# Ledger of designs, part 236: VH-VL binders against q0atu2

Target 1, 119 residues: q0atu2
Amino acid sequence: MLDKKARIRTSREYRNVFEKGKRLSGRFLIIYYVENALDNNRFGFITNKKIGMAVIRNRIKRQLRAIVREYQGQVKNKHDIVLVARAGIGKSSFEGMEKDYIAIMKKAGLFARNANKID
Key: E = the ipSAE of ESMFold2; O = the ipSAE of OpenDDE; V2 = 0.75 times the mean of E and O plus 0.25 times the DockQ between their complexes.

## First folded at step 11 (VH-VL)

Design te8 (framework fv_dusigitumab; at its last look DockQ between E and O 0.89; V2 from the best seeds 0.79)
Fold by OpenDDE, look of step 14:
Structure te8 (fold): chain C 119 residues (1-119), chain A 121 residues (1-121), chain B 111 residues (1-111)
Amino acid sequence: as target 1 above (119 residues)
Amino acid sequence: QVQLVQSGAEVKKPGASVKVSCKASGYTFTGYDINWVRQATGQGLEWMGWMNPYSGETGYAQKFQGRVTMTRNTSISTAYMELSSLRSEDTAVYYCARDYDYYETSYFDYWGQGTTVTVSS
Amino acid sequence: QSVLTQPPSVSAAPGQKVTISCSGSSSNIGDTYVSWYQQLPGTAPKLLIYDNDKRPSGIPDRFSGSKSGTSATLGITGLQTGDEADYYCGTWDSSLSAEYVFGGGTKLTVL
């Protein structure tokens, strides 16, 4: 799991990102991102009720957290970033989600252009 | 400004199909899901389903499973809703609406002007 | 018959305050945020309230929303003749395969 300091946790923190942040959409993900006053990035994860049952939403959330952890070191610092799962993501593979994450983060300018899986 | 412009009124016979279009403008079409909602004369709103314009994925209300098909043409920022095996009770105004994801839920922040579909023998 | 229950109608004189209730369950209103929609006669619905109590730009502060438990309430103060319309609450219901559900609608008449 992500370190607690690297996680958006309060409703107020989420709303701040939604209201003040920039929005970009991918195939399966929407990201809201805004600069923060910290020395680290914080990530939030939203699985909308639209996605389906709690079991499905929780599975998707775990998968997204795993993806974010893997690429955490490649993300520009000092950002609050909320990942919103889009409808249909439940039918996507893990690799598909990962691909979409990389694409949208690059589009947002939060990733290096040559960001790749860390092995 | 965000706009959703729907196709004109339709008159159909029972058993036929109808396809309503919804052209979006003023925003990135593939970035927001499209919902379809209908309203029979003098009745309330009834949700039909959602469509992700980027992926083409859909989720339909159970009531319309097997009869409704939601599609899109991204090149012209247009969403489509096709309802088959029409019945008299399908007579209604059909709306497309943009879905705005917010926190753990979503709401419909922009609506089309509606398309009247009349099913009569 | 609707998943969410609203009073069929409410009425008041200009300048007065009205409230419209929306009753649901733990699988819908009790589980997520509520939105309200205004539908003027012969027009498409318009978003009035989102996230239980937030107003989109252009919606006057005469309109307010609240939520408690499995119920939501729309409040309208300083009632105007132009407020005469149908009002619908809506939210997602997890018990219905994540279907969006509306209230039955409330007709507001300005006397």
Scores: ipSAE 0.764, ipTM 0.927, lowest interface PAE 0.9, mean pLDDT 94
Fold by ESMFold2, look of step 11:
Structure te8 (fold): chain C 119 residues (1-119), chain A 121 residues (1-121), chain B 111 residues (1-111)
Amino acid sequence: as target 1 above (119 residues)
Amino acid sequence: QVQLVQSGAEVKKPGASVKVSCKASGYTFTGYDINWVRQATGQGLEWMGWMNPYSGETGYAQKFQGRVTMTRNTSISTAYMELSSLRSEDTAVYYCARDYDYYETSYFDYWGQGTTVTVSS
Amino acid sequence: QSVLTQPPSVSAAPGQKVTISCSGSSSNIGDTYVSWYQQLPGTAPKLLIYDNDKRPSGIPDRFSGSKSGTSATLGITGLQTGDEADYYCGTWDSSLSAEYVFGGGTKLTVL
């Protein structure tokens, strides 16, 4: 589970990232991201109704939180980052979501390229 | 400058199939899902399904399950919808639309011009 | 027999205001966010309102949206003859499976 200060919590905070941020899409994920005025990163997770029923959407959120937590130490600070589940994600494995996350974060320039865990 | 351009009108007999194309330009085709929506003459809009052009994954409205197939060719930025076992009530204008994710929902921000499909004996 | 219920027609004079209702349920409007689409005669639908009350770039301020409970409302002020169109509400529904649903549509006539 991510620390409280590393979570985007309000609808206004979420909408700010969608309105002001950059968008990058992958196979199963979309990220929206924007530089924030804090010393740390904040992460948000979105699964809308098109993804499926609540049990599926909650499972996907738990898996995405676990992925983000594993790599959070290698993410450049001062960013608000929202992960949006893309249609079809319910058919992906945990490993498929993880691979997609790594690829998107590298493409956004949010991962350090020289980190051994990432390369 | 986002544009969705669909194939031309089709006339089909009951029991046949139709395949409508939707060519995207002005954006990264694989970055947004394509939905298909139809409209019978003088009637409302009816959602048929979504297709993720990156993965090729689809989700179909229950009404069309087993009769509809949505595909794409990413090299030419083109989505396709095929409807089989056509009936007279399938006579409609068929639209493709781009799906935009925003917060906890999504919406259709750009639409193709529509393709008229007429099913008659 | 649409999942979302709209009046089949509304009318008003140029310069006046009209509202168009969209009635749904807890599995759609009550649980998510509503969009509105305008379909001018002979054309494809166009996004008019998203996220209940937000306008895409190029949509004038005289178009507005709101949501309360399981209902949504489109408001149009300063009516122009060019506003004659069909208007559809739409959203995701989760009752049986995840499907997008539209209202039955409302034909606006500007007298």
Scores: ipSAE 0.799, ipTM 0.916, lowest interface PAE 1.1, mean pLDDT 92
ESMFold2 (binder alone), look of step 11: mean pLDDT 93; pTM 0.952
OpenDDE, look of step 11: ipSAE 0.756; ipTM 0.926
ESMFold2, look of step 14: ipSAE 0.744; ipTM 0.906
ESMFold2 (binder alone), look of step 14: mean pLDDT 92; pTM 0.951

Design te9 (framework fv_dusigitumab; at its last look DockQ between E and O 0.89; V2 from the best seeds 0.70)
Fold by ESMFold2, look of step 11:
Structure te9 (fold): chain C 119 residues (1-119), chain A 121 residues (1-121), chain B 111 residues (1-111)
Amino acid sequence: as target 1 above (119 residues)
Amino acid sequence: QVQLVQSGAEVKKPGASVKVSCKASGYTFTGYDINWVRQATGQGLEWMGWMNPYTGETGYAQKFQGRVTMTRNTSISTAYMELSSLRSEDTAVYYCARDYDYYETSYFDYWGQGTTVTVSS
Amino acid sequence: QSVLTQPPSVSAAPGQKVTISCSGSSSNIGDNYVSWYQQLPGTAPKLLIYDNDKRPSGIPDRFSGSKSGTSATLGITGLQTGDEADYYCGTWDSSLSAEYVFGGGTKLTVL
């Protein structure tokens, strides 16, 4: 359950990140990210229809929210960050998605320090 | 500068297999999924499946399940599509296409030039 | 028979405008976003419209797209002979195993 202020809410806000932001891809995830004018981070989650039925897409979103919540205190502030599920993500474990998230966030320079769950 | 360059035309007999290659350049190959689409002469476009080049995971159209295999070699930025147990109705131009994620959708933003596969006895 | 229905052909004179329709269902156009592809004779398809109504860089603004309910429309104004091509709508369909579906294609003739 992310704080209300830490959520990207509108389609316009989402599209802004895709249009203005940088893109980095991992095995199961893609992040789009852009610096915002706030004092905090905002996170968004996208699973398009190619991922599967709504039950599957909602499960993936729930898992990604849990991962982001676990590491949110280690993310550098002032960014809008959208996590996009890649095709095939439904075959990944929670731990696989978590490792992918950590790796992508480190590569983007958004992860200020290592968590004890990182290899 | 994004380019997808496909292998040359193939002529096959019924019951054989064909493997079409698609070499990517101008972008990070593992960062975008590759889809395969075919088009019989004078006909419309028919989607065959997607392949995540990072993981090798695939999703095939039900029509081709059991006959199609999509793979890649990341060292040379090349995707492959193999179609087995060929029949005359598999005669078509086969395209690879890059899948671009945008908001709640995705679309094919770059296409290879196509590979003609002719199946005749 | 294609999952998305398009007219087989449309025609108009140079300088005029045309629209090309694409009819689907709630599991494709109704709950997803539509792309349009242009295929000039003897060439590969090219992306023309994405996200229902957006143009990639290099596509002139005389090409437009819209979506209403389970239908999408491609609009072309100021027709040129170079616009003679086949046009396909496409989107993801969520009714089975998440497959991409195309319309049957529309041949545009400029005469």
Scores: ipSAE 0.767, ipTM 0.911, lowest interface PAE 1.2, mean pLDDT 92
Fold by OpenDDE, look of step 11:
Structure te9 (fold): chain C 119 residues (1-119), chain A 121 residues (1-121), chain B 111 residues (1-111)
Amino acid sequence: as target 1 above (119 residues)
Amino acid sequence: QVQLVQSGAEVKKPGASVKVSCKASGYTFTGYDINWVRQATGQGLEWMGWMNPYTGETGYAQKFQGRVTMTRNTSISTAYMELSSLRSEDTAVYYCARDYDYYETSYFDYWGQGTTVTVSS
Amino acid sequence: QSVLTQPPSVSAAPGQKVTISCSGSSSNIGDNYVSWYQQLPGTAPKLLIYDNDKRPSGIPDRFSGSKSGTSATLGITGLQTGDEADYYCGTWDSSLSAEYVFGGGTKLTVL
């Protein structure tokens, strides 16, 4: 799992990202991102009630955390980033989610120039 | 500015189908889900379902399962709601509404002007 | 029949305060943020309150929202004639499937 310092945990922290951050939408994900005053990135995960049952929401959240963890070292530093799962994501494969994450993060310019999947 | 413009009034007979359009502008169409809500004359709001314009994925209210189809044409930023096997009780104003995701919930921040659908023999 | 329960009507004189209640259950209001929508006569609904108590841009602070347990409340102070409208609460319900649910609506009459 992500380190505690790499997590957005409080409502205030989430609110700050939603209110001050930029918004980009992908196929399955919406990201809100804003620069922070820290030396590390923080990630938040939102699974909307629209997605459905708690079992599904929890699965999606686990999968997104896994994806973020895999690529966290390639993300430009000093950002708070909230991932919001879009409705319909529950029908997506893990690979599909991963591709969408990569695509939207690249579009946001949050990946380092040489960001690649770590084998 | 964000704007949702719906198609004009429809008059249908029982058993027919109606397809209402909702053209979006002022924002990235594929970036926000579209909800459909109807309101019978003198009655309250009734949620029908959502559609993800990017993927085409949908979620319908159980009441309308098998009878409603929500689609979109991304090239013209237009959402569609088709209701089949129309009944007199389907007479209502139908609204499209943009879904804004916020925290673990969402709300409808922009609405179309509504489309009146009348079902009568 | 609406999943969320609102009083059918409320009324008050200009300048007065009114409250509109919205009663639900644990699967909807209890677990989810509530939104309120204002519908002026002959118009489409308009977002009035979101996330229980937040006002969108352009909504005056005369409008307020609160939530406690499985109930939500809309407050309107300094009532104006232009406030005469139908008001709906709404939220998501995940009891069986994810569905958005509205209250039955409350007609506010300014005397």
Scores: ipSAE 0.512, ipTM 0.882, lowest interface PAE 1.4, mean pLDDT 93
ESMFold2 (binder alone), look of step 11: mean pLDDT 93; pTM 0.956

Design ue1 (framework fv_recibokibart; at its last read DockQ between E and O 0.90; V2 from the best seeds 0.87)
Fold by OpenDDE, last read:
Structure ue1 (fold): chain C 119 residues (1-119), chain A 121 residues (1-121), chain B 108 residues (1-108)
Amino acid sequence: as target 1 above (119 residues)
Amino acid sequence: QVQLVQSGAEVKKPGASVKVSCKASGYTFTGYYMHWAKQAPGQGLEWIGEINPKSGGENYNQKFQGRVTMTRDTSISTAYMELSRLRSDDTAVYYCARDKFYWEELYFDYWGQGTLVTVSS
Amino acid sequence: QIVLTQSPGTLSLSPGERATLSCRASQSVESEYLHWYQQKPGQAPRLWIYGASSRATGIPDRFSGSGSGTDFTLTISRLEPEDFATYYCQQYGDTPLTFGQGTKLEIK
């Protein structure tokens, strides 16, 4: 599980990312991201009823957290990143989600130059 | 009503830069992302990129990366798209178009009238 | 990127006839991220169908959209003279956003 300090937790924090950052649409995810003034990255996750029932949404969040945790050490520091689950994500495998995450993060230029495991 | 009014036609030489403006009215400018699209003569549409009108944060199509710069002036509800190092195949009509700020509805519901940019030696 | 291929390139029909326009995606696109626009010469594109099957405001009910996965269709049940234009499909299912090359619906 992500450390508490690595989580976007408040509505204000989410709003800040949306208003001060920018977005990028992937196949299964839309990411909103902005630089923060901290020494660590923070991640937020948004799922809505369109992607399925609560059980599905919770599963998706769990899977996304696992993906983020796996690659968090390779993400450029001092960023707040909100992951919004898109339609179709519930039909995707974990590997598919992971692939999409990597792709969108690359497009956003959020991986460190020396990042590995992102090929 | 919602309107996106773009600047007039431009004629440029290869290697020059062009900056097209898109003036928004009839809605809250910062409530929608602004996009830009390219349409070469007799061709289809090509997405160039988008900008967050609140922050100025942009994301570009990699095809245009390094040559395009999107900006905005919130005080006058105007978005700008600058394309540099122009070449002949940049000749096209360029459109601005808006979509929702959030992820609920992602389509272009309103478009500018287009700006013809002609690049010729 | 997701490539959208529209067919036919040109469709010649007469008023009163039924028109069927196809849009095929190189990979699956969720319906809510597939849209159609109408464009007439000298004019900007106009949103026509969103989410594969929802008509934009003011769009006549003779227009309908359908499809899922990789195959989408715009249908005009009975063509009116004002319907002759170019129609583009567009996907918002992945970056970069992409459009089909368009189907020109012309009068026979």
Scores: ipSAE 0.912, ipTM 0.960, lowest interface PAE 0.5, mean pLDDT 96
Fold by ESMFold2-Fast, scan of step 13:
Formats: structure tokens, sequence, C-alpha cells
Structure ue1 (fold): chain C 119 residues (1-119), chain A 121 residues (1-121), chain B 108 residues (1-108)
């Protein structure tokens, strides 16, 4: 469960990240991201029907939120980040998604130097 | 009638910089990402990076990080790729290529004609 | 990075023959993110097959793509003279985006 203030909520807010930001493609995730003018990071999640049925998409969203929450303390302050699930994510393990998240966040320069799991 | 038209051939000395342009027409310039790729003589293609034409936000292949800069000018629908501290192995044809803005249908459907950059003493 | 290895490097065939071009990935790539481009001397690459198996607009039926995981294939059922070119596979399944080294299809 991510705090409400850490969520990107509206279509306009999502569009703002896409239009003002940049992107990076990973194995199971594409991220779109931009620096914000707020006090905190915000995350958005997109799962499309091509990755599977509603049950699978809902599971993926829950798992991605759990991964994001676990690594919150390692993300550089003041960013809006949208995670888009890619084809194949439904066949991935939780560990596989976690590893891809860490890899893309590091490639994007969004993780602090000593990034590790929070308590 | 989508077209990507690149600037002409360049000859540069080692240590110099080169800036290649790619002028887009026939579509909404800010609606598509622009990528750059390198092809050394007789070799395959190598991805350099991408830029969001609306924001200017860019991501580079780590191999070129620190030597490449991508920019754009939306008023003339033109993308630029500048490569600095040129070496002999930078001699290549450089291509721009268009890609969808959103995560669906990620492939290079239109390419520029290429710009030959020769680095020689 | 994901390394794409194409084989053979050069394939010498005559018009009318079948061509089979291979692309092997060092890591699994979802089929939706594996593409093929055709390039003729002095020209830019052109999108040929996308998502491993979908022909781009205007590409003849004699071309087909297949494969999944780490092994992908481009097949030309009956070569025409205009098909002799270099073919590159490309993955969009991870950053950095990468291309294979190419298979040059040459006449005779």
Amino acid sequence: as target 1 above (119 residues)
Amino acid sequence: QVQLVQSGAEVKKPGASVKVSCKASGYTFTGYYMHWAKQAPGQGLEWIGEINPKSGGENYNQKFQGRVTMTRDTSISTAYMELSRLRSDDTAVYYCARDKFYWEELYFDYWGQGTLVTVSS
Amino acid sequence: QIVLTQSPGTLSLSPGERATLSCRASQSVESEYLHWYQQKPGQAPRLWIYGASSRATGIPDRFSGSGSGTDFTLTISRLEPEDFATYYCQQYGDTPLTFGQGTKLEIK
C-alpha cells in the first residue's frame, strides 16, 4: 500500500510525466520520469490488457506497489515516476520484477549511491 | 509523407566535436521520440540514445555517455546529436529514427538518410 | 546488455532458393520487442518485421518471422533479386537497445 500523497492519480498528472519527462526501457518495465516541484516522490502504475487478464494485472499492480514501497528510501527526492508493465511481466517472479526495478532505477540515475532495501 | 532529412557529410579532426541535424516533416514532431544510431564502415548498427522532443529529456547508451548530447528545436522540428572528443573509431554513418511516444509499438518505423562523419588527421 | 548474435554472417544463395536467417539473444527477449530491418548499400535501414512475426506495411508474403525466448528466425521462402541485402535483428526488450551484427544475403 503506497500513501495517497505518493501516488500519481489523474490522467492529467500521468500525461504531465509523459510529456515533460523522459523514459527508460527495462526487461519487464518501462519508466517515464520527471523531477517535480513537490516535497516527495510520486509513483504511477500502468498495466495494459496485453499482459493478461484482470486477475493477473491486479496481481502485478500490487506487487509493483510493494516493490516501490520497499525501495522508497533509496529513490532520489522530488520525482514523478510512472511504471508501465511490459509483455512478459505476468510470467516473471516477484524477484525478477524487483531486480528489473532496481536495474532501471539505477540506469536512470534515480537511486541513491548506497541503494538497499528499507526496513 | 513522413520524412527525416539529415545534414550533410562532415570531416573532422581528432578531438573536435560534430553536430548532426535531423529535420522532421509530415507528422507532429513532439508526438514521437527521436533516436540516434551509429554504423561504422562495414559494421552493424549501434544505438546511441533517445530524446523526448517535447521536453528535451534524454537517455543515452552508457558507451556514449559523457561524449554525446541530444537536443531539439521544436520551432523548426529538428533534432540534433552532438558527439565530442572525436576519435578515429567515431568514423561512421549516423542515423536518426522515429519511435512512438508511448510504450506500444516500440520500433523504428522511419529513418533519416544518414550522415557520414569522417574523423581523420 | 543483451547481445544479439546473427548467423550466418554471410549467406550466398541464388534467386528462387529459401533463406533462413537466425538471431540468438544472450538473454530472453519477449517476441513483441524483437524486430528485423533490411538495409541495402548506401541506404538507411527499413523496418521489415516487427514483434518477431508481423510484416511491416508493404513487405511481401514470402517473408516470415518466428521465434521466442532467445531464438528468432527470419525466413524468405523464395528469394527474389531485390531481397539480397543485409538483415539486422534488434531488441527493444532492455536498455541499451541493441542490434545484431547483421546477415548479408548475397547473390550466388
Scores: ipSAE 0.856, ipTM 0.926, lowest interface PAE 0.7, mean pLDDT 92
Fold by ESMFold2, fold request of step 16:
Structure ue1 (fold): chain C 119 residues (1-119), chain A 121 residues (1-121), chain B 108 residues (1-108)
Amino acid sequence: as target 1 above (119 residues)
Amino acid sequence: QVQLVQSGAEVKKPGASVKVSCKASGYTFTGYYMHWAKQAPGQGLEWIGEINPKSGGENYNQKFQGRVTMTRDTSISTAYMELSRLRSDDTAVYYCARDKFYWEELYFDYWGQGTLVTVSS
Amino acid sequence: QIVLTQSPGTLSLSPGERATLSCRASQSVESEYLHWYQQKPGQAPRLWIYGASSRATGIPDRFSGSGSGTDFTLTISRLEPEDFATYYCQQYGDTPLTFGQGTKLEIK
């Protein structure tokens, strides 16, 4: 349910993030990220083949999209961010994925200082 | 044949800076992330951080944040690690090591020979 | 961060004996991201076992790795003189990347 403008869509766009950016490893995720020239963020999703069959990988992608949508208002603007699901993610809960996403995004400095304020 | 060749040993005083180089050969330099690790005398290994040699983008272990700068020069396939405001407990052998650029097979398959940095008053 | 605790710190054995080296993680690490390196004095570390159980190129089959979750082992079935070295486990399961403190395998 991410807006169309907030999606990384093409192989070229994905490759740009990998080649022009940097990365951080979490327990279930690796993020690759780079500043973009837009006024908004964009997100991409890749599953590791070791996760399992396509139906499992597609479920993981849907869960990650839901997590990203939930927190997208807290992410500093002007970034392209690719979430790569690691092999162990298939054994995690939704809450485990969510916790890992929050942790890795904080380590990357991608959450705004006021992200935790209630409004 | 993959090779990582580091600069020679250095002796520094507390408060100074040191810049260690790591020259790569036998592979596409920009196709692998470069990492740096510290090994104090008689002790284990400690990860310092990594750099994307294509972009120059880096991430550091928080322990070294603010004192370490990683750079590279792609024209000579060389990575650099600079450590500032040196202390006596920075005395160590510093290694460069590479891993895959993408998310698969992430381990350090090749290491530089190490650079001894001695910090003494 | 994930702390890797190796035991024993020093293991004194003779050639021909079996060695068992332990690596325990403070939290679960996927086996794919648990690695072992060998280091001899004055030398750089060398990749030895990756993904908990896969031998790096050229590593003899007397070396085997096993384990999952928080407990991992490196076993040498019959020690050769060249096997006496320090062995480090390393995790790539979370940033910062961390190493165990090492097990020194020395000649008795």
Scores: ipSAE 0.820, ipTM 0.919, lowest interface PAE 0.8, mean pLDDT 92
ESMFold2, look of step 11: ipSAE 0.749; ipTM 0.904
ESMFold2 (binder alone), look of step 11: mean pLDDT 93; pTM 0.947
OpenDDE, look of step 11: ipSAE 0.790; ipTM 0.930
ESMFold2, look of step 14: ipSAE 0.746; ipTM 0.904
ESMFold2 (binder alone), look of step 14: mean pLDDT 93; pTM 0.946
OpenDDE, look of step 14: ipSAE 0.778; ipTM 0.926
ESMFold2, fold request of step 16: ipSAE 0.802, 0.783; ipTM 0.913, 0.908
ESMFold2 (binder alone), fold request of step 16: mean pLDDT 93, 93, 92; pTM 0.943, 0.943, 0.939
OpenDDE, fold request of step 16: ipSAE 0.905, 0.906, 0.911; ipTM 0.958, 0.958, 0.960
ESMFold2, last read: ipSAE 0.787, 0.746, 0.799; ipTM 0.907, 0.898, 0.909
ESMFold2 (binder alone), last read: mean pLDDT 93, 92, 92; pTM 0.943, 0.935, 0.940
OpenDDE, last read: ipSAE 0.902, 0.906; ipTM 0.957, 0.959

Design ue10 (framework fv_recibokibart; at its last look DockQ between E and O 0.71; V2 from the best seeds 0.64)
Fold by ESMFold2, look of step 11:
Structure ue10 (fold): chain C 119 residues (1-119), chain A 121 residues (1-121), chain B 108 residues (1-108)
Amino acid sequence: as target 1 above (119 residues)
Amino acid sequence: QVQLVQSGAEVKKPGASVKVSCKASGYTFTGYYMHWAKQAPGQGLEWIGEINPKSGGENYNQKFQGRVTMTRDTSISTAYMELSRLRSDDTAVYYCARDKFYWEDLYFDYWGQGTLVTVSS
Amino acid sequence: QIVLTQSPGTLSLSPGERATLSCRASQSVESEYLHWYQQKPGQAPRLWIYGASSRATGIPDRFSGSGSGTDFTLTISRLEPEDFATYYCQQYSDTPLTFGQGTKLEIK
């Protein structure tokens, strides 16, 4: 779904985003984000035990990766972005997660152009 | 144990700026986000914004964007909120409050005592 | 932004009575992100109920919170003199963070 180049992989890379960046809260997501020194964006995904069992958490990660992939061409380049699934996300639909992602990325100023509209 | 101590009351004229401080003690200052909120006399609370005390990265309520600046000095565990181009409806008590640095259980568990800012001709 | 509307604005009751404070959100708020604070005159707010229903440390069990979606309630089963204060709901669901305008619980 996401190219290896576009993934935040190590604990140190995640920690860098949290420590050097800033955050915004949405209904189902919190994003932590920071400019990077690369020529591309990188994305990370976090679920926690409050969301549910590992199967549920992995499903949510897959859904979030699919959403990010769909809109990645609209994201301003040179950013590391960690999406944290909030405890209530297990009750959300895919469309609900998608709308939340679009809204919070716009508020963060991370979309380079209009996100695809939901009609 | 945990304590947030704010600077004293200020009286300002319209058009001036004010800088309120919030000194933290009893915890690792850079391990928690710092927020600021406004409470006009006899009114409720408005969220102004937050700062990552480790990086200095901030996000503001759009209502205050362009007039507010949040900073910190980690060497003295102190956060600052500066409000510029003051007008009479900026008269309020301003609070600092902290929440966790990470995403779980986010709420304001400790608050400063408040700083009264009065804007009067 | 999410607007939180509290009702009533003022609630006048006597010690020993039951109090019910309402908080309504303009959009659905997951219960985990809805919080209540108590504020007495001249004091900073204090965390009271978090996640709609969990009492903060040291909060008496006469306080209970409930609700989901757009409707949330703070209930005090039997008022004590120290409970007369203003109560604010607050959402941490969406940025900007917002508070309700408060319910002032005062002695009749």
Scores: ipSAE 0.755, ipTM 0.894, lowest interface PAE 1.1, mean pLDDT 91
Fold by OpenDDE, look of step 11:
Structure ue10 (fold): chain C 119 residues (1-119), chain A 121 residues (1-121), chain B 108 residues (1-108)
Amino acid sequence: as target 1 above (119 residues)
Amino acid sequence: QVQLVQSGAEVKKPGASVKVSCKASGYTFTGYYMHWAKQAPGQGLEWIGEINPKSGGENYNQKFQGRVTMTRDTSISTAYMELSRLRSDDTAVYYCARDKFYWEDLYFDYWGQGTLVTVSS
Amino acid sequence: QIVLTQSPGTLSLSPGERATLSCRASQSVESEYLHWYQQKPGQAPRLWIYGASSRATGIPDRFSGSGSGTDFTLTISRLEPEDFATYYCQQYSDTPLTFGQGTKLEIK
């Protein structure tokens, strides 16, 4: 579970990331990211109604939080990162989501090239 | 009404650079992503990249990476696309296009009129 | 990248006829991220159909879009003279964004 300080929580914080950050679109995720003035990274998660029913959206959020938590230590410091779930994510496996996350984060330069799954 | 007005036609030599402008009006410039597309004569459309006018953050098609630079001037609601080390196959009409939403309904609802760039020795 | 292949390359028909344009993707594309544009000579593309099946503002109901997965179709039930143009499909399912090569609908 992500610590509260590692989470984007307010609408203002989300808006800041969207307006001031970069975005990068993957197969299942769009990430918005911007440097922050903190000593830690913060993550936000967005699942729109287009993804599916609330049960599905909540499941996806849980899965994305799990993925983010697992790789949290490999993400470059001082970033606010919002993960926006795309329409097809509901049809993806957990491994598919993880693979997409790793790929897009590497492409964004937020992961080291040699970033690996943490056991 | 929403309008995207691009700069005029350019004629360049190989190896030179070209900078095309796209002036937006009729909407909040910083509220929408701006995209650029290439259309060679008699050919289809090719996506070049996008820019967040608010932050200046950009993403490029790998095909153009290293040669393209997208910028913007928010004070005059204008986006720019610069293409360097021009080659003959860069001859094309270049379009700017507005992305309707930041994260939903990702399509281009308004387009500039296009800018013809001709590269010839 | 996702490759969109449109067929036919050229479609020659007369006013009043039915037109069927195909767009095939190299991999599955969510309907929400498949769009169609119309382009006439000397003009910029114009949004025509978005989300595979939704008509853009001002688009006549003789135009319809359908499809899912890898196969999408734009249909014109009864061609009008102003419908003759080139139509492009476009995907935003993954980056880089890509367009089909276009189908030119010309008058017979």
Scores: ipSAE 0.487, ipTM 0.870, lowest interface PAE 1.5, mean pLDDT 93
ESMFold2 (binder alone), look of step 11: mean pLDDT 93; pTM 0.945

